# Miniprotein binders against b1l550: the designs that were tried, part 177

Target 1, 279 residues: b1l550
Amino acid sequence: MRLPEELLERARDIHSEAPSHRIKLDRVGSFGLKVPVEFKGFLLLAEADVWVSLPEGRRGVDLSRQVEAIYELSNPPKDPFSLCREAAISLLEKLNYADSSGVSIRFDAPLQDGESLKYYGVEISSIASDEIINKIRVEILGMTACPCTAELIRAYKSSEIAATHTQRSLGILEVSTKAEHPDPDKLASIIERAMSSPLRTYTKRPDEGGLVIRSLSNARLAEDVVREMIHLFLEEFGHLPEDTHILAAVRSMESVHMHDIYAERSFSLDEIRKEISSH
Short names: E, the ipSAE of ESMFold2; O, the ipSAE of OpenDDE; V2, 0.75 times the mean of E and O plus 0.25 times the DockQ between their complexes.

## First folded at step 14 (miniprotein)

Design qa17 (at its last look DockQ between E and O 0.95; V2 from the best seeds 0.75)
Fold by OpenDDE base, look of step 14:
Structure qa17 (fold): chain B 279 residues (1-279), chain A 89 residues (1-89)
Amino acid sequence: as target 1 above (279 residues)
Amino acid sequence: SEFTVEAEINGVRITITVEVDGKEIRITVEIEKDGRRIRFMYVITSPERLEKYLEEIERIIRMFGADPEEVKRLIEEARRLAEEILERL
């Protein structure tokens, strides 16, 4: 049932009214939208959030225009990076009372693993105001082997390969830059290379044994993983603007404890370069 | 070296700056309309990326109501400048 258009002429525009309290809001939007995106030849249904700021003199945001803005740009499906940037800008143009906008797009990114697929989590965001800031967060699981337990076992019983506990570890790289979004596959690769070993979707017995042996031979603390992630990030992405902000983190789901081990470092490219050059 | 292309199309002021930073090209776009300014940047590392981002910039400028044919001419000028720089790297 559609309301008669004649009723719309009699209805107050509630969104344009003065609010009871003249307070600016930072983000008002629609969260949990589903939008199609094209990513590496896959058509994916991503989750999206869209928002704008609301000035103190306006009661509400025109939410329909926000939804229209992202869906107009989603047909035909395009890469999520272009969609994110274009949608953030489109929101500011369509909602001229807003001084800022934002878009966030989340999905599981496919990653080739031999003849099968593995995945990593990705969140792509753009925040527009006088400038556009692009943010990407990549999360991928790897495997870590504990060096401390390995040394204890080695001390107890001499072996060339010391037994140790292994666990899944979640590696996180979050990058915020004025440039375009960094390549998420490269970010995922950095995280995997910083672990004791990658995870595999498909393993045969020889391959599984080799994966475990590799982990045992490359035992790393959560702290080691974070430092390695930072090192590898600087090698691959050192060309980004100096004001680019990075979060490198690991959550190790320790197999001998009921709790996780967490390590992180937040930094700008300028800051970390100065730190490393000082040693 | 820094090169700037500027145009005013249907009351939309557009500035495209092409800058060489080491082995990369930075393209900065500034759009001004009705007293609002938006600035955004791309780092160009390949010809394929250049094309992709020029197409995006063209779409973005058109969102502000700029005439498509005039925008196309502006983008082609920016393309030429960027390609001339890429050939020198």
Scores: ipSAE 0.655, ipTM 0.883, lowest interface PAE 0.8, mean pLDDT 91
Fold by ESMFold2, look of step 14:
Structure qa17 (fold): chain B 279 residues (1-279), chain A 89 residues (1-89)
Amino acid sequence: as target 1 above (279 residues)
Amino acid sequence: SEFTVEAEINGVRITITVEVDGKEIRITVEIEKDGRRIRFMYVITSPERLEKYLEEIERIIRMFGADPEEVKRLIEEARRLAEEILERL
């Protein structure tokens, strides 16, 4: 049932009033929206959040305009990065009382894995004000092999036995920049290459053996996985603005322990270059 | 080296700056309407990426109410400048 439209003239415009407590709010919006996106030819249903800032003198946000803005831009479905950046700007243009806007989009990205697929986690955001700040977080699982145990076993009675424990490790790269969002596949590739071996959706016995041998020959400490991620990131993305901020991290689910190991480093491109050049 | 394309279309002031940074091209866009100013940038490494982002810039400028045909002409001018630079790299 639709109510009579003339009620709009009698009803108070609650949103445009001043609040009883004049306090600025940083994020007011619609969270958990489902939005269609296109990624590498796949039509995905992503989860999106949209928000704007709310000045101390305005009681409420025009929430229907926020939802309308992102859904209008999602038809026809397009890549989530363009959608994210465009929606953030659209919100700021449509809601003139806000001094900032934001959009986040989350989805599982498909990645070719032989004849099959695997997936990795992607969350992007764009925050618009006088400038736009684009952030991307990529999480992908890989395999790590412990070099300490491998060396101990090698040294046992001068043995030629090659063995160590391996485990799943979650690699994380998070990039915040004034430039467009980095390619998530390249970030995922950096993470996988920093580890001892990628994980496969499935393998046949001969291929599984090769995967394990590769991981043993490329055994790495969690700390060195993070260092390698940083090295590889700089090779691929050193062209980004100097104030670009990165977090590189790994959480290793150590197969021989009841607990995980975690290593991380955050830095700006300017900061890390100075650090490296001092050695 | 840098090149700037400027226009004012329906009260929307647009500045597109194309500059070289080593092996990359940086495109910076500034849009001003009704006293509000927003600036954003792209780092371009290939002709395919250039076309994608110029289309995005065109869509963004149109959001502010600028005449679509005049925006197309502005984007075509920026494309010629950027393509000329990118081909030399």
Scores: ipSAE 0.721, ipTM 0.909, lowest interface PAE 1.3, mean pLDDT 89
ESMFold2 (binder alone), look of step 14: mean pLDDT 81; pTM 0.787

Design qa18 (at its last look DockQ between E and O 0.90; V2 from the best seeds 0.79)
Fold by OpenDDE base, look of step 14:
Formats: C-alpha cells, structure tokens, sequence
Structure qa18 (fold): chain B 279 residues (1-279), chain A 89 residues (1-89)
C-alpha cells in the first residue's frame, strides 16, 4: 500500500523542524547497505555506510537521499575507490545543509594464490568537508614463528633449524591521506612480506613443508613484523603527502597462550622520516 | 612547476592545479558553488591513472550542475597540461 501523495501537503516535514535541543550531530546515516562494486574483474557485493553531519537547527537527515546518492553511482558497478570518493562528494551536494559527509565500503578482496584464491579484508572510506580525506584499512592473515622459543630449543639441542611454535597473525595497515586511496594489493603484499611466511589456500605436502621451513628460518616477533611493515611501507608509499597518517599493527594469535600479542605504531610520514633520519 | 586551469560554469567555479612533485604529478581540484568549497587531490603515477582520474573529475564536476560540454573542454585542457608534464618526467 502506498500512501496518497496529497498527504505530504498536510504532513509536517519532520526532518526540517527545529530539534528540541539545538545540538549538531557529526554523523547521521544508513549503515549496512549492500552495494555492488567491481574489483579486479570481480563483481562483489560490498557493505557500505553513508552519513552526513546534521546542523543544530535541523531535526533529521533526509536518509532517502543518502541511499539514492550511493545507488545512483553504483549502477553500473564501478571500482570501490571511485564510488567512495564520488559518493562522499555527492552526499554534500545533495544534502546542502551538511558541512561534512562520509562513505565506508567493506568487503573481502580476492587475491590470487596459485590456482586458488585467498583474500584480505578491506575497508575503503572517504570523508568530505572543505577537503576530502581518503582512508583505507587492509587486514590480512599471515604466519609467524616465535624466535624466543626457537632460541631456547637451539640452546637445548643444537640444530640448524630449531623447532618453535607458529601461529596465525593478523597484520593491519590503515592509511589516511588527502591523496587517492593507496593500492590495497600493495598494502596486503607489504603485510605478508613482513611476516615469517604468507598463508596459502592450496598446498601440496612439499609446498607445505617448504612454507613451514621458511617460517622457522624467518622467525619474527610481533614487534619485528610491525617494524618491517613500516620499513616496506616507506619504500613503496614514500611518495604520499607528508601529512599522510599510517597505523601499522599486528595481532598475533599465540599458539602457546590463551591470549594474543598485539603491537602497533601510529605515525605521519613526516614524523617517521624524522625519526629514522635521526639514527 | 605548477599549472592552473580555471573556469566558471553555470555558477560553479572550478580550479584544477597540476603540480610536479618529484616523479609524480599531483592534481588538485577545487570546486566552489553557493559559498561551499570542496578540495580533493590525486597523485598521478601513470598515464592510465591520469585518464581514470580525469574521468572521475569530470563526473564530479558535472554533479554540481556544470554544463557537460564546457566541463569536457576544461578536462581536455587539464589533460593536455598533465601530458606535457608527464612527457618531461
């Protein structure tokens, strides 16, 4: 049943009314939308959040216009980066009472692994105001081997390759920049290269054995992983604006403990360059 | 070196700045309409990226109600400037 359109002439526009309390809101929007995106030749159904600010003098946001803004841009499906940027700007244009907008798009990104696929988690965001800030968060699992246990076992029994416990570790790179979103595949590659070894979806016995041996031969603390991620990031993305902000983190799901080990560093490109140059 | 292309189309003021930063081109776009200003930037590292982002900029400017043919001319001017710089890198 559709209500008669004539009711709009009789009904108050609740959204345009003055609120009972004149307070600005930072974010009002629709969360958990599903939008199609094209990514590396895959058509994916991504989760999306869209929002705008709400001035103190307006009771509510026109939520329908927010939803329209992102879906108009999603047909035909396009890359999630362009969608994110364009949608953030479109929200400000369509909702002229807002001084800021934002879009976030989340999905599992496919990554080729021989004849199979693995994946990484990605969240792509754009926040628009007088300027646009683009944010990307990449999360990918790898494997770490503990150097401390390896050293203890080596000391107990002399071996070229010491046994040690291995675990899954989640590596995280979050980048916020005034430039366009960095390449997520490159970010995922940095994380994998910073760990003892990558994970593989498909392994034959010789390949699995080789993967484990590589991990044991490249044992790393969580702290080592974070430092290596930062180092590799600077090599690949040193061209980004100096005010670009980075979070590099790892969560190691330790196999000998009930708890995880976590390490992180937050920094701007300017700050970290000064730090490294001082040594 | 920095180059700027400017236009006012249907009350939309557009400034496109093309700047050389090392081995990269930075394109900064500023759009002003009805007292609102929006600025955004791209770092161009390849000809393919240049074309992709110019197409995006064109779409964005048109969202503000600028005449498509005039926007197209503006983008072609920006393209020419960026290509001339890329050839020098």
Amino acid sequence: as target 1 above (279 residues)
Amino acid sequence: SEFTVEAEINGVRITITVEVNGKEIRITVEIEKDGRRIRFMYVITSPEKLEKYLEEIERIIRMFGADPEEVKRLIEEARRLAEEILERL
Scores: ipSAE 0.754, ipTM 0.913, lowest interface PAE 0.6, mean pLDDT 92
Fold by ESMFold2, look of step 14:
Structure qa18 (fold): chain B 279 residues (1-279), chain A 89 residues (1-89)
Amino acid sequence: as target 1 above (279 residues)
Amino acid sequence: SEFTVEAEINGVRITITVEVNGKEIRITVEIEKDGRRIRFMYVITSPEKLEKYLEEIERIIRMFGADPEEVKRLIEEARRLAEEILERL
């Protein structure tokens, strides 16, 4: 049942009143929305959060306007990066009392894997105020092979046995920048190339053997995977603004231990360039 | 090379600055309406993405209530000037 619209003339506008406690809120919004997006020809159902800041003198947020802003822009479905940036700006325009707005969008990105598919995790956000800050986090699994065990096995006999333990490792790149969101496929590629070998959705025995041999020939510590991620990132994205901030990390699910190994480095582009040029 | 395109459309002040330094195109957009100013940017390393981001900029400017035809002309002018600079390179 729809109520008569004439009631809007008589009802108090609760949202625009002052609250009994004049406290500014940083994020007030709608979380867990389902939004269609188009990514590289795939139509995906993404999860989105939208919010705005709420000044101390305003009691509530127009939540329906927030939801309207992102759904209005998601029809027809479009790439999630444009949607994220445009929705953040739309929120500021529609909700003029807010100092800032934010949008986050999460989805699993499909990636070709031979004649099959694999996926990696993507979360993006755009925070709008006087400027726009765009953030992207990419997570993808790869394989690492331990160089320490490989060396011990080599040394055990004057044998050329290339053997060591291998495990899944989760690589993470997170980028915060004033420029548009970096291409997630390029970020995922950087992570995979930094590891000992990529993972496959499935393999037949000859392909599986090749995967293992690649891993053994490219054994790496988790620390070295992080360093390689940074090196490759700078080659691909060194053109981004100097105050762009990056986190590079690996969580290795070591097959011979009951616990994980974790390595990370965060930095800005200007910071890391100074560090590298000093060597 | 650098150029700036400015317009005021229905009370919306728009400034688009394009800087080309060889293979890199940097676009900075400033939109001002009713005392609120917002600035955003793109850093393009492939010329084919220029059209994509100009279309996004057009959609963003229209969110502020600027007349669609006047916004279209502004974007066309920016495109023309950017293409002229790229042709010299």
Scores: ipSAE 0.745, ipTM 0.915, lowest interface PAE 1.2, mean pLDDT 89
ESMFold2 (binder alone), look of step 14: mean pLDDT 82; pTM 0.790

Design qa19 (at its last look DockQ between E and O 0.95; V2 from the best seeds 0.00; counts 0 for: pae E 1.6 > 1.5)
Fold by ESMFold2, look of step 14:
Structure qa19 (fold): chain B 279 residues (1-279), chain A 89 residues (1-89)
Amino acid sequence: as target 1 above (279 residues)
Amino acid sequence: SEFTVEAEINGVRITITVEVDGKEIRITVEIEKDGRRIRFMYVITSPEKLEKWLEEIERIIRMFGADPEEVKRLIEEARRLAEEILERL
């Protein structure tokens, strides 16, 4: 059923009224929207959240304009990073009563893995006010090999056996910056290079053996992985604004334990440079 | 070295500032309309990225209702100046 358009002239505009309780709201929006995106030639179905601030004097958000802002930009499907930044600005322009807007977009990114693909998690956001803050979080699994157990086994069987426990570890890099979103493939590469070995979608026996040997030759604690991620990040992204904020973390699903371990470090670029220069 | 290009198109004030920071070029865009100001930036190290960001900047400026032809001219001027700087790196 479609109601007559003439009712729009007679009905109250509930959203533009003052509320009974004049309390500003920080985020009012539509969450879990499905949007198509184009990433490296792939058409992906992403999940998006959109929101704006709501001043104390306005009762509601014009939700149709809010959703319109992202869907108009998502047809035809486009690069999710451009979509995220452009939609955040579009929201602020379309909803002039808001003093801030935000967009987040989540998808699984394909990554070449020999003749096949593997995937890693990406979540991006853009928060617009008088400035734009862009955030990206990348999560990818890798393999870690325990150096402590490797050393004990080496000492016991000097030059006879190379062994230790290996496990999947989830690496995380999260970057918040005034500049454009960092390339997610570069962030994923930093995480994988920091680990003992990458994980593969599948392997044949000779490739599997090689993978294990590489991990044993590059044994690392979760703490070592985090430190290496930071080192590699600074090499690749040291050009970002000084107030750029980073979180580097690893969750290791230890194969010989019933529990996981976790290591993390958060910092701004100016903070970490001061720390490093003092040594 | 740095330069600024400015325009006012259909009541939209646009400022594009290009700054050299070592081997990198930073482009800062400021858009002002009806008292609201929005500022965002890009970091450029290659000609390929320059074109991508300028296309995005053009799309953003047009969201505010600026005349497409005038926006194209502004972007072309910014491209010329940025390419001159980028060629020296």
Scores: ipSAE 0.654, ipTM 0.885, lowest interface PAE 1.6, mean pLDDT 88
Fold by OpenDDE base, look of step 14:
Structure qa19 (fold): chain B 279 residues (1-279), chain A 89 residues (1-89)
Amino acid sequence: as target 1 above (279 residues)
Amino acid sequence: SEFTVEAEINGVRITITVEVDGKEIRITVEIEKDGRRIRFMYVITSPEKLEKWLEEIERIIRMFGADPEEVKRLIEEARRLAEEILERL
């Protein structure tokens, strides 16, 4: 049942009314939208959030226009980066009372793993105001081997390859820049290379054994992984603007403990370059 | 070297700046309409990226109600400038 459109002529525009309290809101929007995106030849159904700021003099946001803005740009499906940037700008144009807008798009990104696929988590965001800031967050699982336990076992029983506990570890890179979004596959590769070994979707017994041996031969603390991620990031992405902000983090799901180990560093490119050059 | 292309199309003021930063080209776009200003930037590392970003810039400018044919001319001027710089790198 649809109400008669002529009722709009008689109804108050609730959204344009003055609010009971004149307070600006930073974000008002629709969260958990589903939008099709094209990513590396895959058609994916991504989750999307869209929002704008609300001035103190306006009661509500026209949410229908927000939804229209992203769906108009989603047909035909396009890459999530362009969708994010274009939608953020479109929101500001369509909702002229807003001084800022934002779009966030989340999905599992396919990554080739031999003849199979693995995945990483990605969140692509753009925040528009007088300037546009592009943000990308990549999360991928790897494997770490504990060097401390390895040394203890080596000291107890001389072995060329010391046994140690291994665990799944989540690596995180978050980048915020005025440039375009960094390549998420490159970010995922940095995280995997910083781990003791990558995870594999498909392994035969010899391959699995080799993966474990690699981990044992490249035992790393969570702290080592974060530092390696930062190092590799600077090598690959050192060309980004100096005001680019990075979060590098690891959550190690320790196999011998009930809790996880977490390590992080937040920095700008300018800051970290000064730090490294001082040593 | 920095080059700027400017136009006013249907009350939309557009400034496209093409500059060299090391081995990369930066394209900065500024759009002004009804007292609102939006600035965004791309880094060009390949001819394929140049084409992709010029297409995006064209779409974005059109969202503001600029005449498509005039926008197309503006984009072609920006393209020419960027290509001239890329040939020098």
Scores: ipSAE 0.658, ipTM 0.883, lowest interface PAE 0.8, mean pLDDT 91
ESMFold2 (binder alone), look of step 14: mean pLDDT 74; pTM 0.676

Design qa2 (at its last look DockQ between E and O 0.97; V2 from the best seeds 0.81)
Fold by ESMFold2, look of step 14:
Structure qa2 (fold): chain B 279 residues (1-279), chain A 89 residues (1-89)
Amino acid sequence: as target 1 above (279 residues)
Amino acid sequence: SEFTVEAEINGVRIRIEVEVDGKEIRITVTIEKDGRRIRFMYVITSPEKLEKYLEEIERIIRMFGADPEEVKRLIEEARRLAEEILERL
């Protein structure tokens, strides 16, 4: 059914009315939007969430304007970080009744892996109010080797036999900062370097031996992987604002245990600098 | 080596502050319109990043309704000054 034009002109603007219950809402928006992005030469399909705060005196949000804002900025496709920051600011400017806005964008980032590609998880967000807070979470799989088993085998058998169990481990870095989003490839690199060996899409026989040797040479506890991630992060990103907040974590899918091993540390840059300078 | 570029364009007040921290440039942008103020920043370590983020800043300022030609002139002034600083780092 197509409604007469004059009827639509007479309709109430329901969204701008006061609600029956005057309660502020923190996030009102559209979630699960599909948005094209360009990441380092690749055209990817990302999932986005957009929202604004809704003051206690406004009944509803202009949802079409929210969706339009991000889609207009995503054509032509551009890098997801610029899109995220620009969309958050655009939402706040376009929906002037809100005191805050937010955008989240999720995608699988390609990473060169020999002659093929592998992927790691990226989720970014930008929250705009009187300041802009940018957050990025990177998750990437790697390999870890148990140093306890390696030491037991060394002590029990000939030192010329190197062995231990290996398992897949998920490394996580999450950064919240007033500066622009850190480069996810650098975050992924930090995670992979902290682990015993990277995971490969496929392995040729010569490369398989190298992965095993690297894993055995870098046998690390999950706790030590987290510590190494922090050390490497500080080398690369110690220049970020002092109130930048980081979470570093590892989840190991242990092959010899019935349960996963998990280690994490959260810190701000000023906090960790003080901690390190006291040793 | 710090500087500030300011303008008011079509009722939009813009302030671009540049400071040096070690070998990096920090650019802080403040946009004010109709009593609302928004502040954001970038840390820039290369001329390529400077160019990229100045283009982003230009797009953001234009969102507020500022005249594109005047915004372009403001951004070019900031670019000229920031490039001089980057050359000395």
Scores: ipSAE 0.708, ipTM 0.908, lowest interface PAE 1.3, mean pLDDT 85
Fold by OpenDDE base, look of step 14:
Formats: structure tokens, C-alpha cells, sequence
Structure qa2 (fold): chain B 279 residues (1-279), chain A 89 residues (1-89)
């Protein structure tokens, strides 16, 4: 059932009314939208959040216009990075009372693994105001082997390859920049290379054995993983603006403990370069 | 900036700044309409990226109600200037 449109002439515009309390809101929007995106030849259904700021003198946001803004741009499906940037800007243009807008798009990104696929988690965001800031968060699982236990076992039983516990570790890179979103496949590759070994979707026993041996021969602490991610990031993405902000983190799901080990470093490119140059 | 392209189209003021940063080109776009200002940037590392982001910039400018043919001319000027820089790097 649709109500008669002539009722709009008689009804108060609730959204444009003065609020009972004149307070600005930072974010008002629609969360958990589903939008189609094209990514590396895959058509994916991504989750999206869209929002704008609300001035103190306006009771509510026109939420329908927010939804229209992202869906107009998502047909036909396009890359999620362009969609994110364009939608953030479109929100500001369509909702002229807003001084800021934002879009976030989340999906699992496919990554080729031999004849199969693995994946990483990605969240792409754009926040628009007088300037646009683009944010990307990549999360991918790898494997770590503990060097401490390996050393203890080596000391106890002389072996060329020391046994140690291995675990899944979640590596995280979050980048916030005034440039466009960094390549997520490159970010995922940095994380995988920083760990003892990557994970595989498909393994035969000899391949699995080789993967484990690789991990054991490249045993790393959670702290080692974070430092390696930072190092590799600087090599690949050192061209980004100096004010670019990075979070490098790892969550190791320790196989011998009930809890996880977590390590992180937050930094700007200018900050970390100064730190490294001082040593 | 190495080059700046500017236009006013249907009350939309557009500035496209092209700068060299090492071996890369930085494109900074500023759009002004009705007292609002928006600035955004791209780092161009390949000709393919240049084309992709110029197409995006064109779409963005058109969202502000700028005449499509005038926007197209502006983008072609920016393309020419950016390509000339890329050829030197």
C-alpha cells in the first residue's frame, strides 16, 4: 500500500524541523546496505554503510537520498574504490546541509590459490568534507611458528628442524590517506610475506608438509610479524603522502594458550621514517 | 605544481593540479560550488591508472551539474598535460 502523495502537502517535513535540542551529529545514516561491486572480474555483494553529518538546526537526515546516492552509482556495478569515493562526494552534493559524509564498503576479496581460492577481508572507506580521506583495512590469515619453543626443543634434542607449535595469525593493515585507496592485493601480500608461511585452501600431503617445514624454518614472534609488515609496507608504499596513517597489527591465535597474542604499531609515514633514520 | 588546469562550468569552479612526486604524478582536484569546497587526490603510477582516475574525476565533476561537454574538454586538457609528464619520467 502506498499513501497518496498529496498527503506530503499537508504533512510537516519532520526532517527539516528544528530539533528539540540544537546539537550537531557527526554521523547519521543507513548501515548494512547490500551493494553489488566488481572486483578483479568477480561480481560481489558487498555490505555498505553510508552517512552524513547533521547540523544542529535540522531534526533529521533524508535517509532515502543517501540510499539513492549509492545505488545510482552501483548500477552498473563498478570497482568498490571508485564507488566509495564517488558515493561520499555524491552524498555531500545531494545533502547540501551536511558538512561531511562517509561511505564504508566491506567484503571478502578473492585471492587465487593454485586451482582454488582463498580470501582476505577488506573494508574500504571514504570520508568527505573539505578534503577526502580514504581508508582501507585488509585482514588476512597466515601461519606463525613460535621461535621460543623451537629454541627450547632444539636445546633439549639436537635437531636440524626443531619442532614448535604453529598457529593461525590474523594480520591487519589499515591505511588512511589523502591519496586513493592502496592496492588491497599488495597489502594482503605484505601481510602473508610477513608471517612464517601463508595459508593454503588446497594442499596435498607433500605440499602441506613443505608448508609446515617452511613455517618452522621461518619462525616468527607476533612482534617480528608486525615489524616485517612495516618494513615491507615502506618498500611498497613509501610513495604515499607523508601524512598517511598506518596501523600494522597481528593477532596470533596461540595454539598452546587459551588466549591470543596481539601486537600493533600505529604511525604516520613521516614519523616512522624519522624513527628508522635515527638508528 | 607542474601544471594547473582551471575552469568554471555552470557555476562549478574546478582546479586540477598535476605535480611530480619522484617517479609518480600526483593529481589534486578541487571543486567549488555554492560556497562548498571539496579537495581530493590521486597518485598516478601508470597510464592505466591515469585513464581510470581521469574518468572518475570526470564523473565526479558532472555530479555537481557541470555541462558534460565542457567537462570532457577540461579532462582532455588535463590528460594531455599528465601524459606529457609521464613520458618524461
Amino acid sequence: as target 1 above (279 residues)
Amino acid sequence: SEFTVEAEINGVRIRIEVEVDGKEIRITVTIEKDGRRIRFMYVITSPEKLEKYLEEIERIIRMFGADPEEVKRLIEEARRLAEEILERL
Scores: ipSAE 0.806, ipTM 0.932, lowest interface PAE 0.6, mean pLDDT 92
ESMFold2 (binder alone), look of step 14: mean pLDDT 85; pTM 0.842

Design qa20 (at its last look DockQ between E and O 0.93; V2 from the best seeds 0.00; counts 0 for: pae E 1.52 > 1.5)
Fold by ESMFold2, look of step 14:
Structure qa20 (fold): chain B 279 residues (1-279), chain A 89 residues (1-89)
Amino acid sequence: as target 1 above (279 residues)
Amino acid sequence: SEFTVEAEINGVRITITVEVDGKEIRITVEIEKDGRRIRFMYVITSPEKLEKFLEEIERIIRMFGADPEEVKRLIEEARRLAEEILERL
């Protein structure tokens, strides 16, 4: 049943009233929306969250208007990065009482893997106020081969055996910047190149052997992977604003241990450049 | 090199600034309407990105209620100037 629209002229606008307790809220929104996006020729169903700030003098947010904002922009489906930035700005325009707005969009990004596909995780956000801060987090699995065990095996027999344990490692790059979101494929490529070898969706025996041999030739500590990720990031994205903040991390699911190893470094572009130039 | 294009369309004040940063162009957009001001930027590393981001900027400016034809003209002026700068690089 649809209620008569004439009642709108008589009814109070509850959301615009002052609340009983005048306390501002940082995020009020709709979380877990499903929105279609177009990513590199693929139509994906992404998960999105939208929110705005709520000043101490306003009782509620117009939730239907904020959901409308992202859905209006998502039809027809478009690039998720443009959608994210545009929706954040649209929220501020539509909800003029808010001091800030935010949008996050999450999806699995398809990536060509020979004749097959693999994927990596992407989460982006845009926070708008008097400026826009864009954040992207990319997570992709790769393979690491431990150099410590390799050296011990070599030394034990004075042997030419190239052996060590290998494991899956999760690489993470997170970038927060005033510029547009970096290309996630480039971030994923940086992570994979920093590892001992990429992972494949499937392999036949000769290819599997080659993948393992490659990883042994590129044995890496988790610490080495993080450092290489930073080096490669600076080569690719050194053009971003100097106050751009990066987190580079690796979580290695060590095959010979009951626990994982973790390494990370957070920095701004100006900080890391000064650090490197001093050496 | 740097240029700034300013316009006021239907009460929306728009400033587009293009500057060279090394081998790249940085485009900063400032939109002001009804006392609210928002600033955002893009780093242009290729002609393909320039076109994509100018289209996005056009859509954003139109969200504020600026006349579509005037916004198109503003964006085309910014494109022309930015492309000339890119050709020097």
Scores: ipSAE 0.662, ipTM 0.895, lowest interface PAE 1.5, mean pLDDT 88
Fold by OpenDDE base, look of step 14:
Structure qa20 (fold): chain B 279 residues (1-279), chain A 89 residues (1-89)
Amino acid sequence: as target 1 above (279 residues)
Amino acid sequence: SEFTVEAEINGVRITITVEVDGKEIRITVEIEKDGRRIRFMYVITSPEKLEKFLEEIERIIRMFGADPEEVKRLIEEARRLAEEILERL
């Protein structure tokens, strides 16, 4: 049943009314939308959040216009970076009472792994106001081997390759910049290279054995992984604006303990360059 | 080197700045309409990225109700300036 449109002439516009409390809201929007995106030749169904600010004098946001804004831009499907930026700007244009907008798009990104695929998690965001800030978060699993246990076993058995516990570790890179979103595959590659070894979807027994040996030969603390991620990030993305903000983190799902090991560093490109140059 | 292209199209003021930052081209777009200003920036590292971002800029400017033919001329001028810079890198 559709209500007669004539009722709009008789009904108060609840959204345009003054609120009972004149308070600005930072984010009002629709969360958990599903939008098609094109990513490296794959058509993916991504999860999207869209929002705008709400001025103190307005009771509610025109949520239908927010949903319309992102879906108009999603047909035909386009890359999630352009969709995110364009949608954030479109929200400000369509909702002229808002001083800020935002879009976030989340999906599992396919990554080639020999004859198979693996994946990493990605969240692409754009926040628009007087300027646009682009944010990308990449999460990918790798493998770490503990150097401390390796050293103890080496000392005990006098072996060249010491046994040690290995575990999955989640590496995280989050970048916020006034430039366009950094390449997520490059970010994923940085994380994988910072680990003791990458994970593989498909392995033959000799390849699996080689992967484990590689991990044991490149044993790293969670702290080592974070520092290596930062180092590799500066080599690849040192050209980004100096006010670009980075979070580099690792969550090691320790196989000997019931708890995880976590390490992080948050920094701007300007700050970290000064820190490294001081040594 | 910095180059600026400016246009006013149907009450929309558009400024496109193309500059060299090290070995990269930075394109900054500013759109002003009805007292609202929006600025966004791209760092161009390849000709393919340049084309993609110019197409995006064109779409964005059109969202503000600018005339498509005038917008197209503006984008072609920005393209020419960016290409001239890329040839010098």
Scores: ipSAE 0.561, ipTM 0.841, lowest interface PAE 0.9, mean pLDDT 89
ESMFold2 (binder alone), look of step 14: mean pLDDT 75; pTM 0.686

